# VHH binders against q84jc2, part 185

Target 1, 232 residues: q84jc2
Amino acid sequence: MSKMRNLVEEKFLEFYESWVIQLELYLHQLLIAHNNNTMSETELRHLISKLTTHHKAYYTAKWAAIREDVLAFFGSVWLNPLENACSWLTGWKPSMVFRMVDRLRKSRVVLVEAQVKKLEELRVKTKFDEQKIEREMERYQVAMADRKMVELARLGCHVGGESVMVVEAAVRGLSMGLEKMVKAADCVRLKTLKGILDILTPPQCVEFLAAAATFQVQLRRWGNRRHYVTHS
Below, E stands for the ipSAE of ESMFold2; O stands for the ipSAE of OpenDDE; V2 stands for 0.75 times the mean of E and O plus 0.25 times the DockQ between their complexes.

## First folded at step 10 (VHH)

Design xd1 (framework vhh_6qgx_2; at its last look DockQ between E and O 0.01; V2 from the best seeds 0.00; counts 0 for: pae O 12.1 > 2, placed apart)
Fold by OpenDDE, look of step 10:
Structure xd1 (fold): chain B 232 residues (1-232), chain A 126 residues (1-126)
Amino acid sequence: as target 1 above (232 residues)
Amino acid sequence: QVQLVESGGGLVQAGGSLRLSCAASGRTFSTYAMAWFRRAPGKEREFVAAISGSGEYTFYTDSVKGRFTISRDHAKNTVSLQMNSLRPEDTAVYYCAAPEAFSWDDIDSESGYDYWGQGTRVTVSA
């Protein structure tokens, strides 16, 4: 079904399509690096830095966009239904990445005890932060049906200039709350990612990032095939 | 300031050998790829060979495979190009190149390199 998109959606769609293309390119580099042990540590660190910068760029763009219309990200037209279904507060679930780390441990990646300990601490912290946000989200969702919103809904039955202004103001307030939550979630994502990368060695980082990027790219591909979604 | 200085060029007969050297200064290049390019008279500059930061991975254009060998000395921060079985078509100004940062995508492209030497002329007579 065709959906009318607003300007924010269109712009971010364009951005995201480009961003994903670049991610695929980086994935290729990561895979090469992973399969080729001839790269120096500095080279690996540079590659890691490129990826981290790329991810930061996404959130920079996202945060700029959500300031304009956070609601666009709760319908994310740039994502297919599968991607959307797997989203937690407009993005990946932070605790999910620890599953990836666990997978690495089952592969050729050998983590020393100190790393394992730090990862576990980070996992616990991440989970705690997720839960905190989820509680806030629940509170927010329940609050939507407060007296004010009910009154506004009632007023909405009467089309008038003044009532429209009131409704718009209310929606802005709601949007601000959503924006705050989304940003909070993103912060947890970024902190988690940084934490993991700080714990892992450069080769391990490359493998982790490759796994993460692969998952993201494949999820998109699977979703697109299933729902016949084409992006650019 | 980053500088690359080529040496070793000259006149050589077909079938002969020549060894080019490039000295890098201004920063540490030992962890980044380095490459040789060449520009023949009336032609565009083309990729010749590259070597990874570790020195374990090498790349060559097809026309020089089996004849040219790129190597590097990390201690001296130099890259060398051993050219054997030289041909008249190898006549060119040879340039040493280094990137600001490593990239696999552009290792055989001029765009992959940020720093260039002045070049050293290689002339192969028939």
Scores: ipSAE 0.000, ipTM 0.238, lowest interface PAE 12.1, mean pLDDT 86
Fold by ESMFold2, look of step 10:
Structure xd1 (fold): chain B 232 residues (1-232), chain A 126 residues (1-126)
Amino acid sequence: as target 1 above (232 residues)
Amino acid sequence: QVQLVESGGGLVQAGGSLRLSCAASGRTFSTYAMAWFRRAPGKEREFVAAISGSGEYTFYTDSVKGRFTISRDHAKNTVSLQMNSLRPEDTAVYYCAAPEAFSWDDIDSESGYDYWGQGTRVTVSA
């Protein structure tokens, strides 16, 4: 029903707004930790754990919501047009984070040769996983299109309840396939993030997380201001 | 000085096979991915295949997948491209590529590689 789909979007919009506010608060803590040499390694690890938990909480909420309405996540109402335009399978492209690591190397982060070797292998693995998802999505879309063509042709020969059931089955098949692909993409995102944090030292992790949160917050702020100007 | 030298090109009939080799000198590339690109007459250089530093991950452009196999030999500091079931559209100059340092560009992008060989010509006749 319309009410269930709208309720899912309404609940996730409310969740996302509060989630971003909390991310901004964590960003403030990350920036303090970045600029303050007095924080212990234990304190840095605690902050990193809070950020990791915060990101996991996002996906926990998202995965519950996509079981009810995965299509809401393609062109999400809680994202501004700039954020939506930067989306790859309902989120950031996993390999993009390595451009952020490169930015850190140009600023303050000094990576030891052993770290660089591990990051290079993780970058290649991440790209490999992305390509597997893209190929599976392409083959799935082709299979769904061929099946839809047959089902739509059969609908053209029928009227009434049987035709409705065939259309309903096609929609369910598409939703299940999209849910599978979104979860696969999210798993790559989480594994890539964890992999980077496992390779970096705690101070390096803080700087990385600060840069990532800054980019996400800036993208939202700039997109909101530009969107308001162009619509008024 | 870093040098990449391709070899193994030549004239071959459609359906035939060739093995290209790229010998690297001046440094070790065992940490880094290496790649093959090609330039057909009148076209831009395009990605063909890449192999990770460890050799665990390989990448191929769609038109060559299943026909070409990239491999590397760390002891010889070489990368090879076994080309089977060759087609006339595979006619091109083939280039070996390697990065100067870690690159955060996609593995199939020219911008991810700094060192290039002079190329070896492959001609596939109908």
Scores: ipSAE 0.261, ipTM 0.683, lowest interface PAE 4.1, mean pLDDT 81
ESMFold2 (binder alone), look of step 10: mean pLDDT 82; pTM 0.847

Design zd1 (framework vhh_7z1x_3; at its last look DockQ between E and O 0.01; V2 from the best seeds 0.00; counts 0 for: pae O 12.4 > 2, placed apart)
Fold by OpenDDE, look of step 10:
Structure zd1 (fold): chain B 232 residues (1-232), chain A 125 residues (1-125)
Amino acid sequence: as target 1 above (232 residues)
Amino acid sequence: QVQLVETGGGLVQPGGSLRLSCTASGFTFDDYGMNWVRQAPGKGLEWLSGISWNSGSTSYADSVKGRFTISRDNAKNTLYLQMNSLQPDDTAVYFCAKEYLRDSYTWGTEYFDSWGQGTQVTVSS
């Protein structure tokens, strides 16, 4: 992306590029595991654990970064426009992964009725949590607009003075709220992921994770092609 | 109509090498990832290797890693599999397979929408 970046953006860009590379490596392993039925359950579980650890590492880095500048993640210069367009509160929308699970059902993966029921329960819960977060997010966004829009307009007329300080304070307040919301969203993501993995068998987990990773990689690839963006 | 034609199979001694080719037609070759799969007598399909549409990514099964190399020439609409250090256990019919998604990463066998007729590889002393 041809955009001016701050230090947080630059650092996270570097991190994310490396993280994606590692994700691709894990994706290869997942695909091998999926296509080669010789791996033991313990080996599969180990692979699953590596992937989950990898994702946890992402959020660890993310949460460190958002403490410094959460707004950077609402521009996400490390993502192409397509990736950004598909983002919900700076990441994947939790409820989206259930579509991937549904796809598994249509493949060679056979889910027993008990799994289907648990997945549905998790889906409902996930959607509910998403809505709660969205409502809270709206509260912060609307509060910003209602209280400070006039000040922002004034800033457009002249830079500096008390108005700038007021706007900065408002932005800080918003940022704090946003950080909270982003973390909440991330928690829902992690809980959803864990929930799914707890319901699925190891082979099913591998297939699911492969699908999820593929989606990320594909989205990045498609977006880059569309916008002629080169990413490592 | 999508067509995939494998060539290059044959009889080789253990430790020998073969290079398989797959010529593609009926679709935009450089838009799709390609894969090699084999089926040994009495066994199921085994995924061996995959390559992305732009050759930017390759993957291999553990069974062939270090011995087989996948490559492609998009200008010639051809997929290759260089097979070295062949063993009797490598005896199988080898298939090239097209991924069903444009610009896709490598998938399992269930994600392929087109297959060739296969080429026989026999490794025997």
Scores: ipSAE 0.000, ipTM 0.245, lowest interface PAE 12.4, mean pLDDT 86
Fold by ESMFold2, look of step 10:
Structure zd1 (fold): chain B 232 residues (1-232), chain A 125 residues (1-125)
Amino acid sequence: as target 1 above (232 residues)
Amino acid sequence: QVQLVETGGGLVQPGGSLRLSCTASGFTFDDYGMNWVRQAPGKGLEWLSGISWNSGSTSYADSVKGRFTISRDNAKNTLYLQMNSLQPDDTAVYFCAKEYLRDSYTWGTEYFDSWGQGTQVTVSS
């Protein structure tokens, strides 16, 4: 039922466990900042910068790991059902964060018309980027399936090292293409995060970051087989 | 295959100007944001400027604001950097870099998809 983790996957999951622990510490600071009206705007911006740096560190580590083995990050069979619903190119679908913003608007956060307009513009850009990546990935998967079948038919006519080398070359080609797709998806996630934080005021950013951190911590804590989770 | 080729570098005296060009091939140029980055001798990479796919958004590092201007000609698949009021500290290899997406992001040079080989700019007498 479970996938054997290779060295790359194990190393990244160890990093991720430490990363989530630090995220929980930052969540505590976000909640204190939310409950304490005496924090200055400068202090809030410093805390927001810490969270931004923490999220950037996640992707820095992920990109180092996928350079070694991007396929280690794929596999729906080891994600629990809750995590499977959120799986999109080794992480969360970027547009999901706008549902968090919408929820905050309805219950806690009052946005002025200029912010609403900018958020809708960002949402449209994010959706466009998502759809472009999805089309590129679908085209890549179809192309690989066609070439895989041709190469397997060719392999049926050949035995020995040449046939193995053709299969290995096809796997390496798939891995390089998937690496680019995963990095593109992560760039959409980073763009969307930065865009939201640039539009929101510092107190609103604290609310948003607290909600996002709470969700991520809860998803990991409740998840079955949480050590296989890859997301931010 | 993605190819980015920088030209227009050279030797210039302090206060002078240069225009760098970056010719792109192997991808749909109009679909991606583009950036200029430099590396001074013995130093790390420094992001300078970025431009969206349609030139609708531009950004600049504080070190070059007001002196450098980024532009692109999508019909020629070419990115430009107009560099004015050059100083000795501007001596570096200048690279153009392709984004994964339509807009430029300034989170770090490690997030760029593809790079040119660079062109040398030397400011001295």
Scores: ipSAE 0.351, ipTM 0.721, lowest interface PAE 3.1, mean pLDDT 79
ESMFold2 (binder alone), look of step 10: mean pLDDT 83; pTM 0.839

## First folded at step 12 (VHH)

Design gd1 (framework vhh_7z1x_3; at its last look DockQ between E and O 0.76; V2 from the best seeds 0.00; counts 0 for: pae E 3.3 > 2, unsure alone 62.5 < 65)
Fold by OpenDDE, look of step 13:
Structure gd1 (fold): chain B 232 residues (1-232), chain A 125 residues (1-125)
Amino acid sequence: as target 1 above (232 residues)
Amino acid sequence: QVQLVETGGGLVQPGGSLRLSCTASGFTFDDYAMNWVRQAPGKGLEWLSAISSGGGYTSYADSVKGRFTISRDNAKNTLYLQMNSLQPDDTAVYFCAKEIDMWSEEYTGSDFDIWGQGTQVTVSS
């Protein structure tokens, strides 16, 4: 049975579709810049800035939506099943991007020793931050099975106005916890991204961002071919 | 100096309307989502509405949906809150709040790092 979409899901779906279209445009520009090597450093920095601003915009929208309904992001209807399956706490896993950097190194990107060292430090920090968030998530997950939640479940089996109010209050409490975790994860994502971009040269940044955007767009395309997502 | 300054508050009758403004200075306004929050007498802070950095997405608390509209003018570094169908329960100090810099900061549980001084809204017959 298809899940009915709520208003937040519909609104964010519309936003996301537009956002992805713009991302594809930036991707095109990144690919041109990467393949032609004709752009000046200033031009490259400008392009990098545009893309980073675009990503920041996404997360400001996300946080706005989360305040209204964080649960919508744990079953994001604007994503296909493949995209959802690859999601960690409602988004990409921060530590994943280091694999992308590694792949770039194996191709034609030459990193100096200082860059390699900084990347490794960042990787370690990112992993630490991820684990911290995961532990907190585990705490919330375990709490879901505590006495309070059991009682809530019991109340949920009975139809009554007072019971419904109690359930709603409990759900709000849980949602607040989830919201904090999601926001923490988002900060780790963006901080990791910033860290990488601060380490890489402008040409390297363009290549990295192109690779990341390509992966994101292709993942969506691959998933859509297998699981058609209806947006009407 | 980094600051937010709210204006537009006042006394209004039930069913009336007000438009609040929040002027930002000292930071890149268009890089951040902005929010409206209120505090009624003897109550805690209540989030009301958010708008994304580019204005492409807005959200509302259930308590104000259909009545309040958030908007922004990035060229003017100004945030707005159109409030319609005001009720006595809407009496509160209204604050604009800037979201934290997700790009450079770790999340510590606080969504906002800059607040205005607030503007008083009183709904009374």
Scores: ipSAE 0.896, ipTM 0.962, lowest interface PAE 0.4, mean pLDDT 92
Fold by ESMFold2, look of step 13:
Structure gd1 (fold): chain B 232 residues (1-232), chain A 125 residues (1-125)
Amino acid sequence: as target 1 above (232 residues)
Amino acid sequence: QVQLVETGGGLVQPGGSLRLSCTASGFTFDDYAMNWVRQAPGKGLEWLSAISSGGGYTSYADSVKGRFTISRDNAKNTLYLQMNSLQPDDTAVYFCAKEIDMWSEEYTGSDFDIWGQGTQVTVSS
């Protein structure tokens, strides 16, 4: 199982490299749009649509990958019952995106009071959806510990096709439940992104998407630098 | 109206090859991941393969990995399944399926919302 999980994770990281390279190209277009006052609102909306389509493409690839092996996307933390809070399901908490909105508000983006109120409402809804997922993750952490005991019993010399088939069915059921939760979390992430883009004006959306793309590119660069930096 | 139509099924000999097509209409095809699923006689549905919306990521069930290749042509709204090294236990009705809309207000746990009618593949001498 660990070999199959590692292979799916490695293939997805290869996809992610290509996805980030394309994101860098879109970032260039966002920066041109940010610095050029001659673009129409229709052209800005087209660029915004390209970025949202690119983000959605990340999740369609992720969903294809988790269909093959959802456990490839969890760190070893899911095996540790000592942690009570949800280790986030294969990504950033959806509500963390509001920290970027807050930073833009302080430096570059001036929001009207109506926008501020709508963003706060969206933040509350996003937090509520997160709490639902955290509650489900707590239930699965208990079930996962229970399934670990079943797997250990299987290794402890339960010999028989029927016993193996029952354990395999239970593991498949847990994997399907985890896949459902990961997809639910991803839907909250995408709904939150859509909600933010619907509240912001097209120029504000370009600034937000440029900041988000810059941050994602920087995160990948930080990951890549681990191989080039010696720490002792 | 939303529709998926599979074609390309038929009778082939063991070891043979076949290419299935699935033509989509009524929705923005390149916004969604697409899947192939099959149902053998007397069996439940078996997921076979998925492809991301842009085609940049593909995945396969162990039963078909290395033998089947999923692809898509977004300009033609068409999904493909190239099936090589076919065996008698590949005999089934093959369906294409659209993944649910991830923009939906609430994820309900369903994986697919639109299915084709299916195309019969029979592998025998």
Scores: ipSAE 0.432, ipTM 0.794, lowest interface PAE 3.3, mean pLDDT 78
Fold by ESMFold2-Fast, scan of step 12:
Structure gd1 (fold): chain B 232 residues (1-232), chain A 125 residues (1-125)
Amino acid sequence: as target 1 above (232 residues)
Amino acid sequence: QVQLVETGGGLVQPGGSLRLSCTASGFTFDDYAMNWVRQAPGKGLEWLSAISSGGGYTSYADSVKGRFTISRDNAKNTLYLQMNSLQPDDTAVYFCAKEIDMWSEEYTGSDFDIWGQGTQVTVSS
C-alpha cells in the first residue's frame, strides 16, 4: 500500500490540475451568464448541470483515490499551503457555503420568504451534520493516544514478520476510519450544495456557483503567489 | 427499472485472459463511479477497482495492479474489466457495483447502493 503512495499523489495531481483548468472555463461561462439577463431558463439549467457534473467528477475521482491512499488527501501535494490551511476533513467546510449565501442576500439577489426559511433550515441541518462528524474526528484523535496504539507503536520497533503484520493491520484500520469520516464529510458537502441549488432559482444558482468558483480559483492564486502569507 | 448485468465470466487456464462487461440501466450512468468487487469461495467481499464518473481517474487493489484494467463507455452505459495473467486465486464471483449518490444521500458506512447479480470466473487447468 505505502509503496504506491507516490503514484497515487502523482496521478491525482495530474487529474486535479486538469479539473481546475476546466473549472476556470466554467467560471468564465457562469460570469457571462450572470451578466447576460437574456439567457433562457433552459440555457441556465444546462450550465448549472455542467457544474454539478464537474463536481461529481471530482468527488467520484477522490473516492477512487482514497480507496488506495486516504492519507494523500491530508496535506495534499496538489494543493498549496493556503488551500491546505483552509481545508476541513480534506475539503471545504460545509457551513462556509452559507457565508456565500449571505452575500447573495445582501447583493442584488431578491430571495422570497419561502427561500429564506428553507435556507435557514438547511443551515441548521448542515451545522448539525458537521458537528456530528467533528465529534467522530475527536474520538479518532483520542483513540490514537490509547494504550493499545502506544503498544502497537512499541511493537513496530521490533524486527520480525509477526510484529510487522500486526502494525500493518492497525495502520489499515486507521486508514479505513479516516476514509469513512472523509466520505461522511463529502456527503454533507454535496448534500448541502444540492440543497442550496434546489432552493435557488436558475439565475440565483448561476450567481451562487460563480461566487463559489471565484473564491476557489482566487484562493489557489493567492496561495501560489503567497501575497498575504509572507513577511516580505 | 434500475439494473446492473454482468457478462463475460467463464473457465480459463492459468495465465489466460477474460474481459468482463457490466451493462447499466435505469439511472444516469455517467453521474456515478463504478466498481468491481469479487467474492472467492468461502471468503468475504474484496474490492478490486474503481473508475470515476467520466473515466478520468482509476484505482486498483494491490492484488490486481498491473494485471487488471478497468474502463467504461458512457455512450453504451457499460463498465469493463480486462483481466490478464489470471491465477487460480482469482477464482471468484465478480460483481459490478454502483457507488452511492453522494449528492442526495447521507453516508451510512456503505459505499455501494446497486449491485449486479455477479458472473463466475474459474481459473483452473
Scores: ipSAE 0.853, ipTM 0.944, lowest interface PAE 0.5, mean pLDDT 87
ESMFold2 (binder alone), look of step 13: mean pLDDT 79; pTM 0.799

Design gd10 (framework vhh_7z1x_3)
Fold by ESMFold2-Fast, scan of step 12:
Structure gd10 (fold): chain B 232 residues (1-232), chain A 125 residues (1-125)
Amino acid sequence: as target 1 above (232 residues)
Amino acid sequence: QVQLVETGGGLVQPGGSLRLSCTASGFTFDDYAMNWVRQAPGKGLEWLSAISSGGGYTSYADSVKGRFTISRDNAKNTLYLQMNSLQPDDTAVYFCAKEINMWSEEYTGSDFDYWGQGTQVTVSS
């Protein structure tokens, strides 16, 4: 029987590389739109819709993959070490996107007071939802040090049908717990992204999405430039 | 009103094939992942297969990998499951399930918000 983790890793790596190439193409279109003040509102909304659809494609693919192997998303082979170091529960930390929003306040993009108020309300709600998940993650990590897990580790040191069955059941339980936490985190991510896009005007959405995509693409490029030791 | 309508179930002999279809209406079909789930007599729900919103990624339960193929036609709002090399243990009610809207809802532990009525597949000689 093939190792299921390796199959998911290979298949999602292929998906992710294609997804990132398309993200870079959309980033190029966002930058052109940002520099061209003659684009219609309909054209800008169409571009924003393409980015929204692109992110939906990623998360629906991710959930399909984690149903087979959620652990593939912890220390992902399709991400470089820098990208993995910056991950919070297999993806971006939801509150981090408000750093991109803060950039809009200091650029040529004019935010009205009503938008600033709604963004602050969304930031507070996002932080609250994020902290709820962090408490669940802390409880999960504490449970890993529980007496039951220590005993399971001992059982795993010896070959035997009985021990193997008990260890396999425990690993399945751990994976199911992680899967639920990752899905909860993904919902917070996408609700936060939608909330921001709903508050911003189409030109502001284009600038925000361009900033977010630029950060994602540059983080990947910075991590990929890390010199590797030949004998590592 | 969201509706999922399944067709293609029936009686088939071991080693046979069936193609299930699920026609969707009342939502933007190409925004959501779609899934096939079954329930065998006296058993719980078993997830079988998922397909991403654009069809770019598919996944399968070990019990059906290599025998079943999931696909979708977004222009026709239709989900498919091609079932080959059917075994008596594949006897079950097969459900089409829509994935939740990640953009609008807090995760409650359920991946699916809408289900079809189910179609009966019986594998018997």
Scores: ipSAE 0.852, ipTM 0.944, lowest interface PAE 0.5, mean pLDDT 87

Design gd11 (framework vhh_7z1x_3)
Fold by ESMFold2-Fast, scan of step 12:
Structure gd11 (fold): chain B 232 residues (1-232), chain A 125 residues (1-125)
Amino acid sequence: as target 1 above (232 residues)
Amino acid sequence: QVQLVETGGGLVQPGGSLRLSCTASGFTFDDYAMNWVRQAPGKGLEWLSAISSGGGYTSYADSVKGRFTISRDNAKNTLYLQMNSLQPDDTAVYFCAKEIHMWSEEYTGSDFDYWGQGTQVTVSS
């Protein structure tokens, strides 16, 4: 089991490193498009589609991996300590992307009143969905504590196979519960991302995606550099 | 409109091999993960394998790891399951399952929104 878990971590680390390299290439294309006001709407929509397809590749791979080992995504080995410190339920906190949207309001991008209203409605909905998941996670953690106490009591009474069976059942229950919470969180993430992209014009989408990718890439580079300095 | 059609099932001897295919239509095939699931007589559904939308990541249930290989051809909208070293306990109806659309569906605890009709695999001497 431990050997199988390590293999999942190794496989997803290999996948993630390749995925990040491709994200950096797309970021380069986004920055060129943002700085070049001559691209057609069709060309911009095609580039936006490449980014959405890239995110779909990540989440479909993530769900495949968590079917084998959801715990690999809590304190992930393919993320540096800084990236892990910034994680909320195995990924980015959905409402945080609205801070990037707020930067669009302060840039050369002009949002019309109708877009501002729709973005605010989406922000409120996203925060509501986040709070719902956080309450579910809190309830799950309380249930885990109760089950763990029962297990500890049973282990004190038994020496053999029955105590092993109880521990195995609890571990299976833990994994299944976490898998559902992670999947619910991922759906909120992707619905939020889609919602923003649906509200923004193609040039605004490019600016938003460039900002998001820049933050992700820089956070990784910053954390990796600190890791090297620490080990040096 | 959405259709998933499995083929390739049949009768095979223990130790034999079969290749299952699932042809998809009515949706953008390369946007979704695809899965293989089976149901043996009198038993519940057992998830076997998953493949990411671009084919870059695969996963397997312990019961089939090392014996089964999942793959996809996005140009042909086709999902495959290569089954080797088949055992009598592999006798089941095998289903192709499409993963939910994470961008537009509320997560209700179900990972799949569409299933094929299934193809029967019987492993006997």
Scores: ipSAE 0.823, ipTM 0.931, lowest interface PAE 0.6, mean pLDDT 87

Design gd12 (framework vhh_7z1x_3)
Fold by ESMFold2-Fast, scan of step 12:
Structure gd12 (fold): chain B 232 residues (1-232), chain A 125 residues (1-125)
Amino acid sequence: as target 1 above (232 residues)
Amino acid sequence: QVQLVETGGGLVQPGGSLRLSCTASGFTFDDYAMNWVRQAPGKGLEWLSAISSGGGYTSYADSVKGRFTISRDNAKNTLYLQMNSLQPDDTAVYFCAKEITMWSEEYTGSDFDYWGQGTQVTVSS
């Protein structure tokens, strides 16, 4: 009972692999910038802009893909099991990025009191938005289970083209609800990222983005190094 | 301020082709996904195709897969839809739609914040 990859899974796998390769190249540039104190504010802002554009490209591609197949993003084939285990509504959990921000307090670019206050306000707002989505997800799961059970019982009594039409209508309804939740979660992610970058200075932004990209790249490498034993 | 202007619609015979264009102004075009949506006479809106901000990913509704191709030219702030093997059921007003701003907007259930005026495509003999 293995799931065969559909066209959306194959296309997004190809997109994602290219996107990750470019993320690793940007991470290299971020690490060089972090170690080099000769870069101007304009040069740092240009590098930050490249990372921001790269993340936007991911979410615009993701939203295009979920219009065809949102379910491809739940247990994604382009992610290893460790990456999938760490996912919250098809991506990173927004509140977790504040752990990367806490790292800045021990770095060479110390946060001032005004920044600490703004980051705490953003953390509280992010957690509130996150919890709101979690409540909606719970309500959706209950409603989905009830509708699915009724629909499965109804479909079990029918055979042929009529049953196909009913199944497709039900799947479309379920997919629309999931698309809404994924988009809501992604908006919280991007609003949180933008908020952090707006509060931080360019050197602090570089350090934050380097920490985030390092974690993403290393999580992928750790999961990919997992030893699998296959029976021949 | 924000404007989306569609062109390229018209009357075409079954099996024919048309290329639609949408020129965008008033926002940073290359930061957003763009979409094509249509409305046939007496029917609701039907999403047809989306393209990512850099053009690296495209998606299509099942009704148009293999027949329509979405593309963009970010230097010209222009979105395109190449329509081949047109069928009478493709008769509709075609709209260019901008994806919502994910960076500073709370998601309210609406996928698009700006639409063009639409361009009429009629497929008949």
Scores: ipSAE 0.781, ipTM 0.913, lowest interface PAE 0.8, mean pLDDT 87

